# Ledger of designs, part 24: VH-VL binders against Mucin-19 (Muc19)

Target 1, 175 residues: Mucin-19 (Muc19), of Mus musculus (Mouse) (q6pze0r851to1025)
Amino acid sequence: STCHVYGEGHFRTFDGESYSFDGLCQYTFLEDYCGQENGTFRILIESVPCCENGLTCSRKVIVTFQDQNIILQDGKVTAVQTAESTDCRERSANLYSIHTVGLYLIVKLLNGIILIWDKYTKVSVILDPSWQNKVCGLCGNNNGDLKDDFTTRHSSVAAGALEFANSWKTSQECS
Short names: E, the ipSAE of ESMFold2; O, the ipSAE of OpenDDE; V2, 0.75 times the mean of E and O plus 0.25 times the DockQ between their complexes.

## First folded at step 16 (VH-VL; framework fv_denrakibart)

Design q6 (from t1 with light chain N34K; at its last look DockQ between E and O 0.73; V2 from the best seeds 0.69)
Fold by OpenDDE, look of step 16:
Structure q6 (fold): chain C 175 residues (1-175), chain A 121 residues (1-121), chain B 113 residues (1-113)
Amino acid sequence: as target 1 above (175 residues)
Amino acid sequence: EVQLVQSGAEVKKPGESLKISCKGSGYSFTDYWIGWVRQMPGKGLEWMGIIYPGDSDTRYSPSFQGQVTISADKSISTAYLQWSSLKASDTAMYYCARQEWYDSSEAFDIWGQGTLVTVSS
Amino acid sequence: DIVMTQSPDSLAVSLGERATINCKSSQSILYSDKNKNYLAWYQQKPGQPPKLLIYWASTRESGVPDRFSGSGSGTDFTLTISSLQAEDVAVYYCQQYYSTPFTFGQGTKVEIK
């Protein structure tokens, strides 16, 4: 299953729900925490507006996987090791791989998650079938039911895209 | 029917500016890349660059970077290729072509009919 | 840049005979994770735009006759016309879309002997 964000805030969830949202905050695009403390990965996205017209000109992506932070920004990828890792360079090679193919940068995580980024505004995430009903965020819950794709951070189903997306802000101070 | 229709042939003089167009129809214009390809008389194909009309993401070949400007107006499903100052060496056939996003074929599957640009004194 | 080199530059083949065009990339254009070669073949007839024949090195585009086939992997690729027809007279181009710029081969002119 694949989740997409592209253009000026167009989303397509794993279960096929389409919606538009163009917020200026940081949002949980995909994670497996889902209100618990024992999650294993988190993908955050931030829209970078154009200086002139306020349109989204880029998306910053932050991938947290185990003790690795992978930052996709300004057309580049940066890996940052957390304090929990003793040898990040060697471990990183085993946790994820990065490929550039065509117009896209591909981050493949050991847990079966593939992130595709065009170095601009288009982001796709491909999940292994093993992630069925084990994720949450702007990409939905990947449970095969389109009706509950707008499940919020608080485990309720939002009535609309705006409420849904706002629930996945990483900080409530951001408006 | 899915098609790309390009603007008509141009006859220009060196130093003149030019903007040619490529209009898509029969599909969602904002969901596909539009590439531009140059073919000089009797020569092969040259990849110039590509634009995603949905967000105006534009990528150029190093050989054409700064030489031309690629743009798009998604409201009218049209991509553009323009020169600020034409040279005689810009004489060529110019094609626009469609390319799908990552999850499908990334080859140029639909081509415009081409725009012949002739630059001469 | 990835350089695409075709061979031969021109080919004359009798009607009904096999035509073979080779294309070499200066670097591998195989994406191992997908097991896909980012290689396309195009046909350009006189006075016409190019037409996509083959993508992913071996997948035939819809509407393309069965006599056209693509093969190869990594850096060496081949377009085969199993039985040349009169309408197949054209210039054929390979293109890689593995890395920008998406470069073309110099073209191979196919004529009837």
Scores: ipSAE 0.731, ipTM 0.889, lowest interface PAE 0.8, mean pLDDT 93
Fold by ESMFold2, look of step 16:
Structure q6 (fold): chain C 175 residues (1-175), chain A 121 residues (1-121), chain B 113 residues (1-113)
Amino acid sequence: as target 1 above (175 residues)
Amino acid sequence: EVQLVQSGAEVKKPGESLKISCKGSGYSFTDYWIGWVRQMPGKGLEWMGIIYPGDSDTRYSPSFQGQVTISADKSISTAYLQWSSLKASDTAMYYCARQEWYDSSEAFDIWGQGTLVTVSS
Amino acid sequence: DIVMTQSPDSLAVSLGERATINCKSSQSILYSDKNKNYLAWYQQKPGQPPKLLIYWASTRESGVPDRFSGSGSGTDFTLTISSLQAEDVAVYYCQQYYSTPFTFGQGTKVEIK
């Protein structure tokens, strides 16, 4: 299953729902927390506007996996261990792989999640079948049912994309 | 039927501008890359550059950077290759070709029929 | 840039016999994380556009006859036509799509002896 976003916020969820949302804040693209403490990862996205106008020129992607932050920005990738971890074993490169190949920058996480960035505006995530009904965010819940794809951060089903997408904003200070 | 249909042959003089087209049909045009390939008379294939029509992400071979402009109009499923000032050395066959996204072949799976551009005085 | 070198430049093979075309890249084009070689083979018949035959070095495109096969890994690749047919007269190109700019070999002309 695949979720993606490109351009001025054109989304397609894992279950096939297409919607547009032109938000300029940071949002949860995908996570497995879903209102619980037992999550293992988050993928956050931000639209990066052109300096001279408000159009989207690229995207910043932040992947939190274990105690690692992987940042995709400006056509590059950096990995930063969080201040919350001092375990040397957590700094192992075995947690993920990062490669630039073909037209893409590809991050493969140990848990089988593949993130693909064209180094511009398109971000795709591929999940193996083990993630069915275990995720949430702007990509929907991957349960095969379009009726609840607009499940908000607070576990309600929104009537439209605007309410749904804004519920996944990570900072209330951005509007 | 998935196909790429290019504009017809062109005969031009040095210094003239030109814009040739490549129209895609039978598939979701914004979900695939469109590349441009030059073949000079009696020569091999040269990758010129590529565009993702979904967001206009455009990349050029260093050999063609600044020499041509690649663009697309997704509302009519058409990609373009454009010269502002043609030279005699631009005489060649120009192909457009479709390239699949990451999780498929990622190769040029469908090719246009080609557009012959002849530049002479 | 990754340079793609084909050999031979020209090949004459009797009808029904085996044709072998080699392609060498100046650096590895194996993406080990996917275990895929980013190599394609194209056929270009006279007066026609190129046609995709093989991708991922060894995967045959749909509709391509079984007599075409690709092999090799890393930097050394081979296209084999196991029993040459009259319609196989063409120029064959290898291409890397591992990194931009994508590059083609110079081509190998195959004809019937």
Scores: ipSAE 0.624, ipTM 0.832, lowest interface PAE 1.6, mean pLDDT 88
ESMFold2 (binder alone), look of step 16: mean pLDDT 93; pTM 0.948

## First folded at step 17 (VH-VL; framework fv_denrakibart)

Design a1 (from t1 with heavy chain E106Q; at its last look DockQ between E and O 0.83; V2 from the best seeds 0.78)
Fold by ESMFold2, look of step 17:
Parts: sequence; structure tokens; C-alpha cells
Structure a1 (fold): chain C 175 residues (1-175), chain A 121 residues (1-121), chain B 113 residues (1-113)
Amino acid sequence: as target 1 above (175 residues)
Amino acid sequence: EVQLVQSGAEVKKPGESLKISCKGSGYSFTDYWIGWVRQMPGKGLEWMGIIYPGDSDTRYSPSFQGQVTISADKSISTAYLQWSSLKASDTAMYYCARQEWYDSSQAFDIWGQGTLVTVSS
Amino acid sequence: DIVMTQSPDSLAVSLGERATINCKSSQSILYSDNNKNYLAWYQQKPGQPPKLLIYWASTRESGVPDRFSGSGSGTDFTLTISSLQAEDVAVYYCQQYYSTPFTFGQGTKVEIK
């Protein structure tokens, strides 16, 4: 299953719902926390406007996975491993791979998540089937049912995209 | 039904500007890349660059960077290739071709009919 | 830049016989994470645009006759026409789309002997 966003906030959820939302804050693209404390990953996105016309010129992506923090920004990727109780040699296991192939920067996580970024505004995420019904965020819940794709952070089903998408804002500083 | 239709042949003099077009139909124009390929008379194919009309992401071959401008107008499903000042060495056939996103073939699956550009003094 | 080299530059083949075109890349175009070779084959008949035949090195595009097949991996690739027909007289190009700039081979002209 695939979720994507491109341009001025044109989303397509894992279940195929299309909507537009060009928020200027940081939002949860997808995560497996979903109101719980024991999640394993988050993918956050931010739209970066052009100076000249205010249209989206790029998209920043922040991936938290295990003790890894992977940031896609300005056409580049940086990763920081926050592991306090490990010897670098035997604890530097390959938890992810980062490659530029074709037109894309591809981040493959060990948990079966593939992140595809064109180094500009388009971000796609591919989930293997094991993630069915286990995710939430702007990409929807991946349960195969379009009727509840607008499930907010508070587990209510919004009538429209604006209420849904704004519920996934992560920062109070950007109100 | 899926097709790319290019603008007609052009005969120009050195120093003139030119903008040729490639109109897509029968598919979601903003969901595919549009690439440009040059073929000089009797020669092979050269990738010039590519644009994703959905977000205007544009990439150039180093050989063509600064020599041409690739653009798109998604409201009319049209991609463009343009020169600000043509040279005689720009005489060639120019093709547009579409390329699928990551989860597909990623090859040039549909080609326009070509636009012959002739630049002579 | 990845250089694509085809061999031969031209070949003459009797009708109904097998034609074989080789393509070599200057570096591997196999992406091990998805096990795909980022190679395409195109046919260009005189006065016509190129036409996609094969992608992912061995996958035939829809509507392409089954006499066309692609094989190979890594750096060495082959296009085979199992029984040459008169309409197969064309120039054939391999193309890598593993990294930009995307590049084509110089072409192989196939003609009837």
C-alpha cells in the first residue's frame, strides 16, 4: 500500500482517499503510536514555501525509528543514532539503508517501511501488509475502508479534510 | 488513448528564441514525469532532462544545464522545452516522453511524435 | 555518468533467424534492495519515435511481441529477437535509468541480410 503527498499538499492515503491540505506547520504523516506510548516509529512532514511566491518549494521529513533520527531536508539526508549503552562496533547494525536510485532518495527501514523522496516536494511511503490497521496520521489508518480514513488524533472521524489534517499537527508553536 | 502530442516543426535562425510544447492526454498529467530527449540527425538518443508537472521538480543533464529551460503548465497538461538563443548545433529532433513514478516501470513508456527544429543561417 | 556500450554497432540477420544485441554498463545498474536492473530497451524505426520494448531488463512492455526478450544483470544485458521479422528492421537502444543523467547506448542497427 502507498501514501503520498506532493506539491501544495495533495495527499493520497493508503486506502486511496485524496485530499488537499497545505498546512504550514509540522504534522504526523504516519506513526504507529496512535494514542499509545509504545509505538516504534514516527514520520513527520513540513512544507517549505518558496520565498518568491509562497508555493511549496520543498518538504522536510523527519523519521524516528528505534534509536535513529533520520532527517530529509534540502535535498540531503542526515541520520543520528542515539544509543547510550552500546559499543559502536556491534550495535551499529544496519537498521536502515539510504540510496539515491533513479530520480529518488530511498530510505528503507528494517521494519518494512520504504520512504521515497524526490528531493523536492513529493514523499511516498510504502508499507508491507504487516502494517495493516497499525498506523495513523495524514496517510490514514490503512484498514482498507475509505469511510474512516479521516480519523483524527483523538479517534473521531472528521467530516472534512481540514479538521482531520489539523488534528495531526505536532507543535503548538506553529498555531 | 494515452498520448503525447508535440508542437510542429520549426525553422529558425541562430540567436532566435523558441519554445516547443508537449501536450499529454488520456492520463493524469500531474502523476507522471515528462522527459526530453534530443536526437541529432543520424545520431543516437540523448537525455536532456525531466520535469514532474505535479510539483515542478525539474532535473537537467549536465550537458544541457543552462542551455535550455524545461517547464510545465499543469492547467493545460503541457510541458515545454525552450531556448533563449538558438545555435546551429541545436538542429535536431526533440522528443518528449513520459516516465512513471517509483512504484511502476520507471521507463519512458509513451513518446511524443517528435518536433524537428532546424537552425540555419 | 554511466556509459552504456552496445555491441555490435550493426548486424545483418536473415529473416526468421535469431538476432542478439548486447549492452554493457560502466557500472552495475542492479539495485539490490528491490532486485531490479534499471535497464530499458527501445526500438526506433525510420522516421518514428522510439518505442519501449523491455523494462527492468527482462519485463516486456504491453503489446510487444513475445519474440522480443531481455536478459542479463548487473553490467551485462542482452536483447534477443528470437525470429526476426521484416518489421523488426530498426535501430535498438539500451538505456539505464539507475542514476541521472540517464544515458542511452549508441544504438544497434538491425537489418536483413
Scores: ipSAE 0.679, ipTM 0.864, lowest interface PAE 1.3, mean pLDDT 88
Fold by OpenDDE, look of step 17:
Structure a1 (fold): chain C 175 residues (1-175), chain A 121 residues (1-121), chain B 113 residues (1-113)
Amino acid sequence: as target 1 above (175 residues)
Amino acid sequence: EVQLVQSGAEVKKPGESLKISCKGSGYSFTDYWIGWVRQMPGKGLEWMGIIYPGDSDTRYSPSFQGQVTISADKSISTAYLQWSSLKASDTAMYYCARQEWYDSSQAFDIWGQGTLVTVSS
Amino acid sequence: DIVMTQSPDSLAVSLGERATINCKSSQSILYSDNNKNYLAWYQQKPGQPPKLLIYWASTRESGVPDRFSGSGSGTDFTLTISSLQAEDVAVYYCQQYYSTPFTFGQGTKVEIK
């Protein structure tokens, strides 16, 4: 299953729902928290306008996975260890890998999630089948039913794309 | 039918500006990359750069960076290649070609017919 | 930049015989995660634009005759025409799209012997 965002806010959910949303805030693109405290990953996206007219110039992506924050911005990837991780922990395995292939930067997480970024506005996420019905966010819930893809952060089904997308803002102060 | 149609042959003098076009039809123009390829007379193919019309993401070959400008107008499904000041060495056939997104072949699967640019005094 | 080198520069083959074109990349163009080689083959007939024949090193483009095949992995690739036809007279190019710039080989001219 693959979720896409491209252009000026065009989305395709894992279940195949298409919608448009051009918000300029930070949004939960994909996560497994879904209202619970015991999540394992979160992917946030931010649209960066080219000018004051609101056209999306690029997208910043922030991946939180275990003790790692992976930031995709300005055509580059940076990784920052969270304060919650102890430097004393011997890493038993690599949590992620990064490759640049063709026009794309590919981040492969240990949990079977693949993030594809064109270093500009196009972001795709590929999920293993094991993630069925275990995720939420702008990408939907990956349960095979596109009718409930607009499940909001509050576990309700929004009537439209705007309401749906707005519910996934990371901060309500952003309009 | 999916096709790329390029503008006609150009005969120019050194120092003149030029903008040639590549118009896509038969497919969603904004969903594919458009690359430009130069072929000098009797020579091979040279990758110049590429643009994604959907968001105007443009990437150049280092050899062509600053030498040409690649742009697109998605409203009319057209990509452009332009020079501010032509040189005799710019004499060549120029092709536009479509490149698919990452989930596809990512090769140039559709090509324009080419635009011959001749620059001479 | 990845340099693509084809061999030979020109090839004359009798009708019905096998034509073999080699392409070497200066570095591996195999992506380990998907095990795909980012290599394409193009055919350019006189006075025509290039035509895609093979992508991912070995996948034949739709409409391409079965006599065309691509093989190889890593840095060494081969385009094979199992039985050369008159219409196969052309210049053939390999191209890598593993990293920008997406460089082409210098081309191999295939002619009838």
Scores: ipSAE 0.851, ipTM 0.930, lowest interface PAE 0.6, mean pLDDT 94
ESMFold2 (binder alone), look of step 17: mean pLDDT 92; pTM 0.944

Design a2 (from t1 with light chain T100V; at its last look DockQ between E and O 0.78; V2 from the best seeds 0.75)
Fold by OpenDDE, look of step 17:
Structure a2 (fold): chain C 175 residues (1-175), chain A 121 residues (1-121), chain B 113 residues (1-113)
Amino acid sequence: as target 1 above (175 residues)
Amino acid sequence: EVQLVQSGAEVKKPGESLKISCKGSGYSFTDYWIGWVRQMPGKGLEWMGIIYPGDSDTRYSPSFQGQVTISADKSISTAYLQWSSLKASDTAMYYCARQEWYDSSEAFDIWGQGTLVTVSS
Amino acid sequence: DIVMTQSPDSLAVSLGERATINCKSSQSILYSDNNKNYLAWYQQKPGQPPKLLIYWASTRESGVPDRFSGSGSGTDFTLTISSLQAEDVAVYYCQQYYSVPFTFGQGTKVEIK
């Protein structure tokens, strides 16, 4: 299953729902928290305007996975260990890998999630089948039913794309 | 029918500016990359650069960076290749070609008919 | 930049015979995660634009005759025309799209012997 965001806010959910949204805030693109405290990953996206007219110029992506924050910005990838990680144990395995292939930067997480970024505005996420019905965010819930893809952060089904997308803002102060 | 139609042949003098076009039809223009390829007379193909019309993301070959400008107007499904000051060495056939997104073939599957640019004194 | 080198530069083959064109990349264009080779073959007939024949090194483009096949992996690739036809007279190019710039081989001219 693959979720896409491209162009000026065009989305395709894992279940195949298509919608458009031109928000300029930070949004939960994909996560497994879904209202619970015991999540394992979160992918945030931010639209960066090219000018004051509000057109999206690029997208910043922030991946939180275990003790790592992976930031995709300005055509580069950076990784920062979270301050919450107090584990001084030697890392036994890599949590993620990064490849540049063609026009894209590919981040492969140990949990079977693949993030594809063109270093600009196009972002795709590929999920293993094991993630069925275990995720939420702008990408939907990956449960095979596109009718409930607009499930909001509050576990309700929004009537439209705007309401749906707005519910996934990371901060309500952003309009 | 999916096709790319390029503008007509150009005859120019050194120092002149030029902008040639590539218009897509039969498909969603903003969903595919448009690349430009140069072919000098009797020579091979040279990858110049590529643009994604949906957001104007543009990538250049180092050999062509700063030498040409690639742009697009998605409202009319058209990509452009332009020179600010032509040189005799710019004499060549120029092709535009379509490239799919990463989840499919990334090769150039659709090509324009080419635009012949002749630069001579 | 990845350099693509074709061999031979020109090839004369009798009608109905096999034509073999080689393409070598200066570095591997195999992506380990999807096990795909980012290699394409194009055919360019005189006075025409290039035409896509093969992508992912071995996948034939729709409408391309079965006599065309691509093989190879990593750095060494081959385009094979199992039975050369008169209409196959052209220049053939390999191209990698593994790394920008997406460089082409220098081309191989195929003619009838």
Scores: ipSAE 0.823, ipTM 0.914, lowest interface PAE 0.6, mean pLDDT 93
Fold by ESMFold2, look of step 17:
Structure a2 (fold): chain C 175 residues (1-175), chain A 121 residues (1-121), chain B 113 residues (1-113)
Amino acid sequence: as target 1 above (175 residues)
Amino acid sequence: EVQLVQSGAEVKKPGESLKISCKGSGYSFTDYWIGWVRQMPGKGLEWMGIIYPGDSDTRYSPSFQGQVTISADKSISTAYLQWSSLKASDTAMYYCARQEWYDSSEAFDIWGQGTLVTVSS
Amino acid sequence: DIVMTQSPDSLAVSLGERATINCKSSQSILYSDNNKNYLAWYQQKPGQPPKLLIYWASTRESGVPDRFSGSGSGTDFTLTISSLQAEDVAVYYCQQYYSVPFTFGQGTKVEIK
């Protein structure tokens, strides 16, 4: 299953719902926490506007996976360990792979998630079938049912994309 | 019917500007890359560059960087190839072709009919 | 830049016989993580635009006759026309799409003997 966003916030969810939303904050694209503390990953996105006319000129992507932060920004990728790690071994490279192939920067996580970035505004996520019914965020819940695809962070079903997408903002102080 | 339809042949003089077009129909224009390929008379194919019209992400071959501008207007499903100052060496056939996002083929699956550009005194 | 080299430059083949075209890349175009070779084959008939035949080195595009097949991996690739037909007279190009800039081979002209 595939979810993507591109341009001025044109989304397509895993279950096939299409909507537009391009807020200026950081939002949860996809995660497995879904209201709990025992999740294993988060993928966050931010639109990066041009200074010229405010249109989206890039997109920043932050992947949190097994005490790693993988940051896609400015056409580059970096991986940093979280500040909580004091393990001097620092053996994290086999948890993910990062390659540039064709037109894309591809991040493959050990947990069966493939993130595809064109180094600009378009981000796609492909999920292994094992993730069915286990995710939430702007990409929807991957349950095969369009009727609840606008499920908010608070588990209610929004009537429209604006309420749905704003519920996935990571900070209420951002406007 | 999926197709790319290019603008007609052009006869120009050195130093003139030119903008040729490639209109997509029968598919979701913003879901595909549009590439430009040059074929000089009697020669092979040369990749010039590519654009994703959904967000205007544009990449150029180093051989063409700074010599042409690739752009798109997604509201009318049209991509463009543009010269600010033509040279006689720009005489060639120019094709547009679409390329799928990271999905099934990722190759140039549909090609336009070509636009012949002739630059002479 | 990845250089794509085809051989032969031209080939004359009798109707119904096999035609074989080779393409060699200057470096591997196999992406090990998805096990795909980023290699396509195109046919260009006289006065026409190119047409996609094969992608991923060996996958036939929809509507392409089964007499066309692709093989090879890494740096060495082959297009085979198992039984040449009159309509197969064309120039054939390989192309890598592994790394920007994407590059084509110089072309192989196939004619009827």
Scores: ipSAE 0.671, ipTM 0.857, lowest interface PAE 1.4, mean pLDDT 88
ESMFold2 (binder alone), look of step 17: mean pLDDT 93; pTM 0.953

Design a3 (from t1 with heavy chain S105R; at its last read DockQ between E and O 0.93; V2 from the best seeds 0.84)
Fold by ESMFold2, last read:
Structure a3 (fold): chain C 175 residues (1-175), chain A 121 residues (1-121), chain B 113 residues (1-113)
Amino acid sequence: as target 1 above (175 residues)
Amino acid sequence: EVQLVQSGAEVKKPGESLKISCKGSGYSFTDYWIGWVRQMPGKGLEWMGIIYPGDSDTRYSPSFQGQVTISADKSISTAYLQWSSLKASDTAMYYCARQEWYDSREAFDIWGQGTLVTVSS
Amino acid sequence: DIVMTQSPDSLAVSLGERATINCKSSQSILYSDNNKNYLAWYQQKPGQPPKLLIYWASTRESGVPDRFSGSGSGTDFTLTISSLQAEDVAVYYCQQYYSTPFTFGQGTKVEIK
């Protein structure tokens, strides 16, 4: 299944719901925490506007996976990992791959998640089938049911995209 | 049916400007890349650049960077190739072509009919 | 830039016989994570735009006759026309789409003997 966002916040969820939301804050694109502490990853996104007239000219993506941060910004990728033990360091070094191929920068996580970024505004995520009904965020819940795709961070179903999307903002300090 | 229809042939003089068009139909225009390919008389194919009309993401071959402008108007499903000042060496056939997003064909699957541009004094 | 080199520049083949076109890239165009070769083949008949024949080096595009096949991996690729027909007279191009700028081979002209 595939979720994407591009341009001025044009989303399509894993279950095929399309909506527009042009928020200027950081939001949860998808995660497996979903109100619990035992999750394994988060993917956060931010729109980066052009100064000319506020159109989106880039998108920042933050992937949190097993205490590592992988940051996609300004056409580049950076990652932070711990190097406290040889066994842990080697295991961490094999948790993901990052390659540039074709028009895209591609991050493949060991857990079956593939992130595709065109180094501009479009971000796509492809989930391995094992992730059905295990995720939440702006990409929806991947349960095959469009009726509850607007499930908020607090597990209620929003009437529209604005309430749904704002519930996934990661910081109230952003207006 | 899915097709790309280009504007008609042009005969121009050196120094003139030109904007040629490529109109897509039968598919979601904002979900596919549109590339431009030059073919000089009797020569092979050259990739000039590409645009994603959904967000205007535009990439140029280094050989064409600063020489042409690639743009799109998604409200009318049309991509453009522009010159501000034509040269005789711009005489060529110009094709637009469609390319799918990641994890599909990713090659140019649909081509326009071509626009012949002739630049002579 | 990845340079794509085709051989031969032209060939003449009797009707019904096999035609073989080679394409070599200056570096590998195999992406290890998806195990795909980012190589396409196009056919351009006189007075027509190019037409996609093969992508991912060996996958035939819909509607392309099964006498066309692609093979190879890494840097060395081949287009084979198993039984040349009169309508196959064209120039054939390989193209890499592994990294920008995307590049084409110089073309191979195929004629009937």
Scores: ipSAE 0.754, ipTM 0.892, lowest interface PAE 1.0, mean pLDDT 89
Fold by OpenDDE, last read:
Structure a3 (fold): chain C 175 residues (1-175), chain A 121 residues (1-121), chain B 113 residues (1-113)
Amino acid sequence: as target 1 above (175 residues)
Amino acid sequence: EVQLVQSGAEVKKPGESLKISCKGSGYSFTDYWIGWVRQMPGKGLEWMGIIYPGDSDTRYSPSFQGQVTISADKSISTAYLQWSSLKASDTAMYYCARQEWYDSREAFDIWGQGTLVTVSS
Amino acid sequence: DIVMTQSPDSLAVSLGERATINCKSSQSILYSDNNKNYLAWYQQKPGQPPKLLIYWASTRESGVPDRFSGSGSGTDFTLTISSLQAEDVAVYYCQQYYSTPFTFGQGTKVEIK
């Protein structure tokens, strides 16, 4: 299943729900923590407005996977080791791969998650069936039920896209 | 029916500006890329560039960068190719074509009928 | 840029005979993670726009006759028409979409002998 966002915040969840939202905060696009502390990955997104007209010109993506932070910004990928290591390169080996194919930059994590970024506003995540009902965020919960796609950070179902999306802000101080 | 319909043939003089159009129908226009391909008389196909109408993300071939402008109006499902100042060498058939998102076909599966542009003194 | 080179430039084949067109890319257009070759074949008949025949090097587009097949991987690709029909007279183009610009081959003109 695939979740994606593009443009001025046009989303399609894994279960096929479409909605529009384009806040200027940082949001949890996808994670497997879902209120627990034993998660394994987190994908955050931020819309970057154009200086000229205020439209979204790009999306910054931050992937946290194990001890790696992968930052997609300004058409580039930067990997940062979060844990102290004498040989960061060795530890990061085989945790993820990065390829540029066609119009996209592809980040594939060791856990099978595929992140597609067009280096602009489009971000997609592909999950294999093993991730059924194991994720949460703006992409929904991937449980095959469209009715509960707007499950908030607080495990409630939001009435609308705005409430849903706002619940996934990484900081509630951001408005 | 999924289709791309292009604007009619153009006869222009050198130095004139031109904007041709490509209108999509039968599908979600913002879910696909629209590419432009030039075919000079008796010659092969040349990839000019591509635009994603959903966010106007535009990529150009280096050979056409600065030579043309690709744009789109998603409200009317239309992509555009324009010249500020035509040259005789711009005489060609111009095609628009649809390209799917990642991990789909990603080839040009739907083509417009083409727009013939003739530039002569 | 990835250069796509087709061979031959022109091909005359008798009706019912096999037509083979080759396409070579200047670098590999195989993506290792999905094992897909980012190669397409198009057919262009006189006065018509190109038509997609094959994508991912070997997958036939819907509605394309079985006599058309694509093969190859990496840098060498082949379009085969197992039994040439009169309606197959056209110029055929390969295209890579592995990296921008998405370059085309120079085309191969297929005619009836």
Scores: ipSAE 0.875, ipTM 0.943, lowest interface PAE 0.5, mean pLDDT 94
ESMFold2, look of step 17: ipSAE 0.739; ipTM 0.888
ESMFold2 (binder alone), look of step 17: mean pLDDT 92; pTM 0.943
OpenDDE, look of step 17: ipSAE 0.853; ipTM 0.933
ESMFold2, look of step 18: ipSAE 0.721; ipTM 0.879
ESMFold2 (binder alone), look of step 18: mean pLDDT 92; pTM 0.944
OpenDDE, look of step 18: ipSAE 0.850; ipTM 0.934
ESMFold2, fold request of step 23: ipSAE 0.741, 0.734, 0.727; ipTM 0.887, 0.884, 0.883
ESMFold2 (binder alone), fold request of step 23: mean pLDDT 93, 93, 93; pTM 0.949, 0.951, 0.951
OpenDDE, fold request of step 23: ipSAE 0.867, 0.855, 0.856; ipTM 0.940, 0.934, 0.936
ESMFold2, last read: ipSAE 0.731, 0.723; ipTM 0.880, 0.881
ESMFold2 (binder alone), last read: mean pLDDT 93, 92, 93; pTM 0.948, 0.949, 0.954
OpenDDE, last read: ipSAE 0.856, 0.872; ipTM 0.935, 0.941

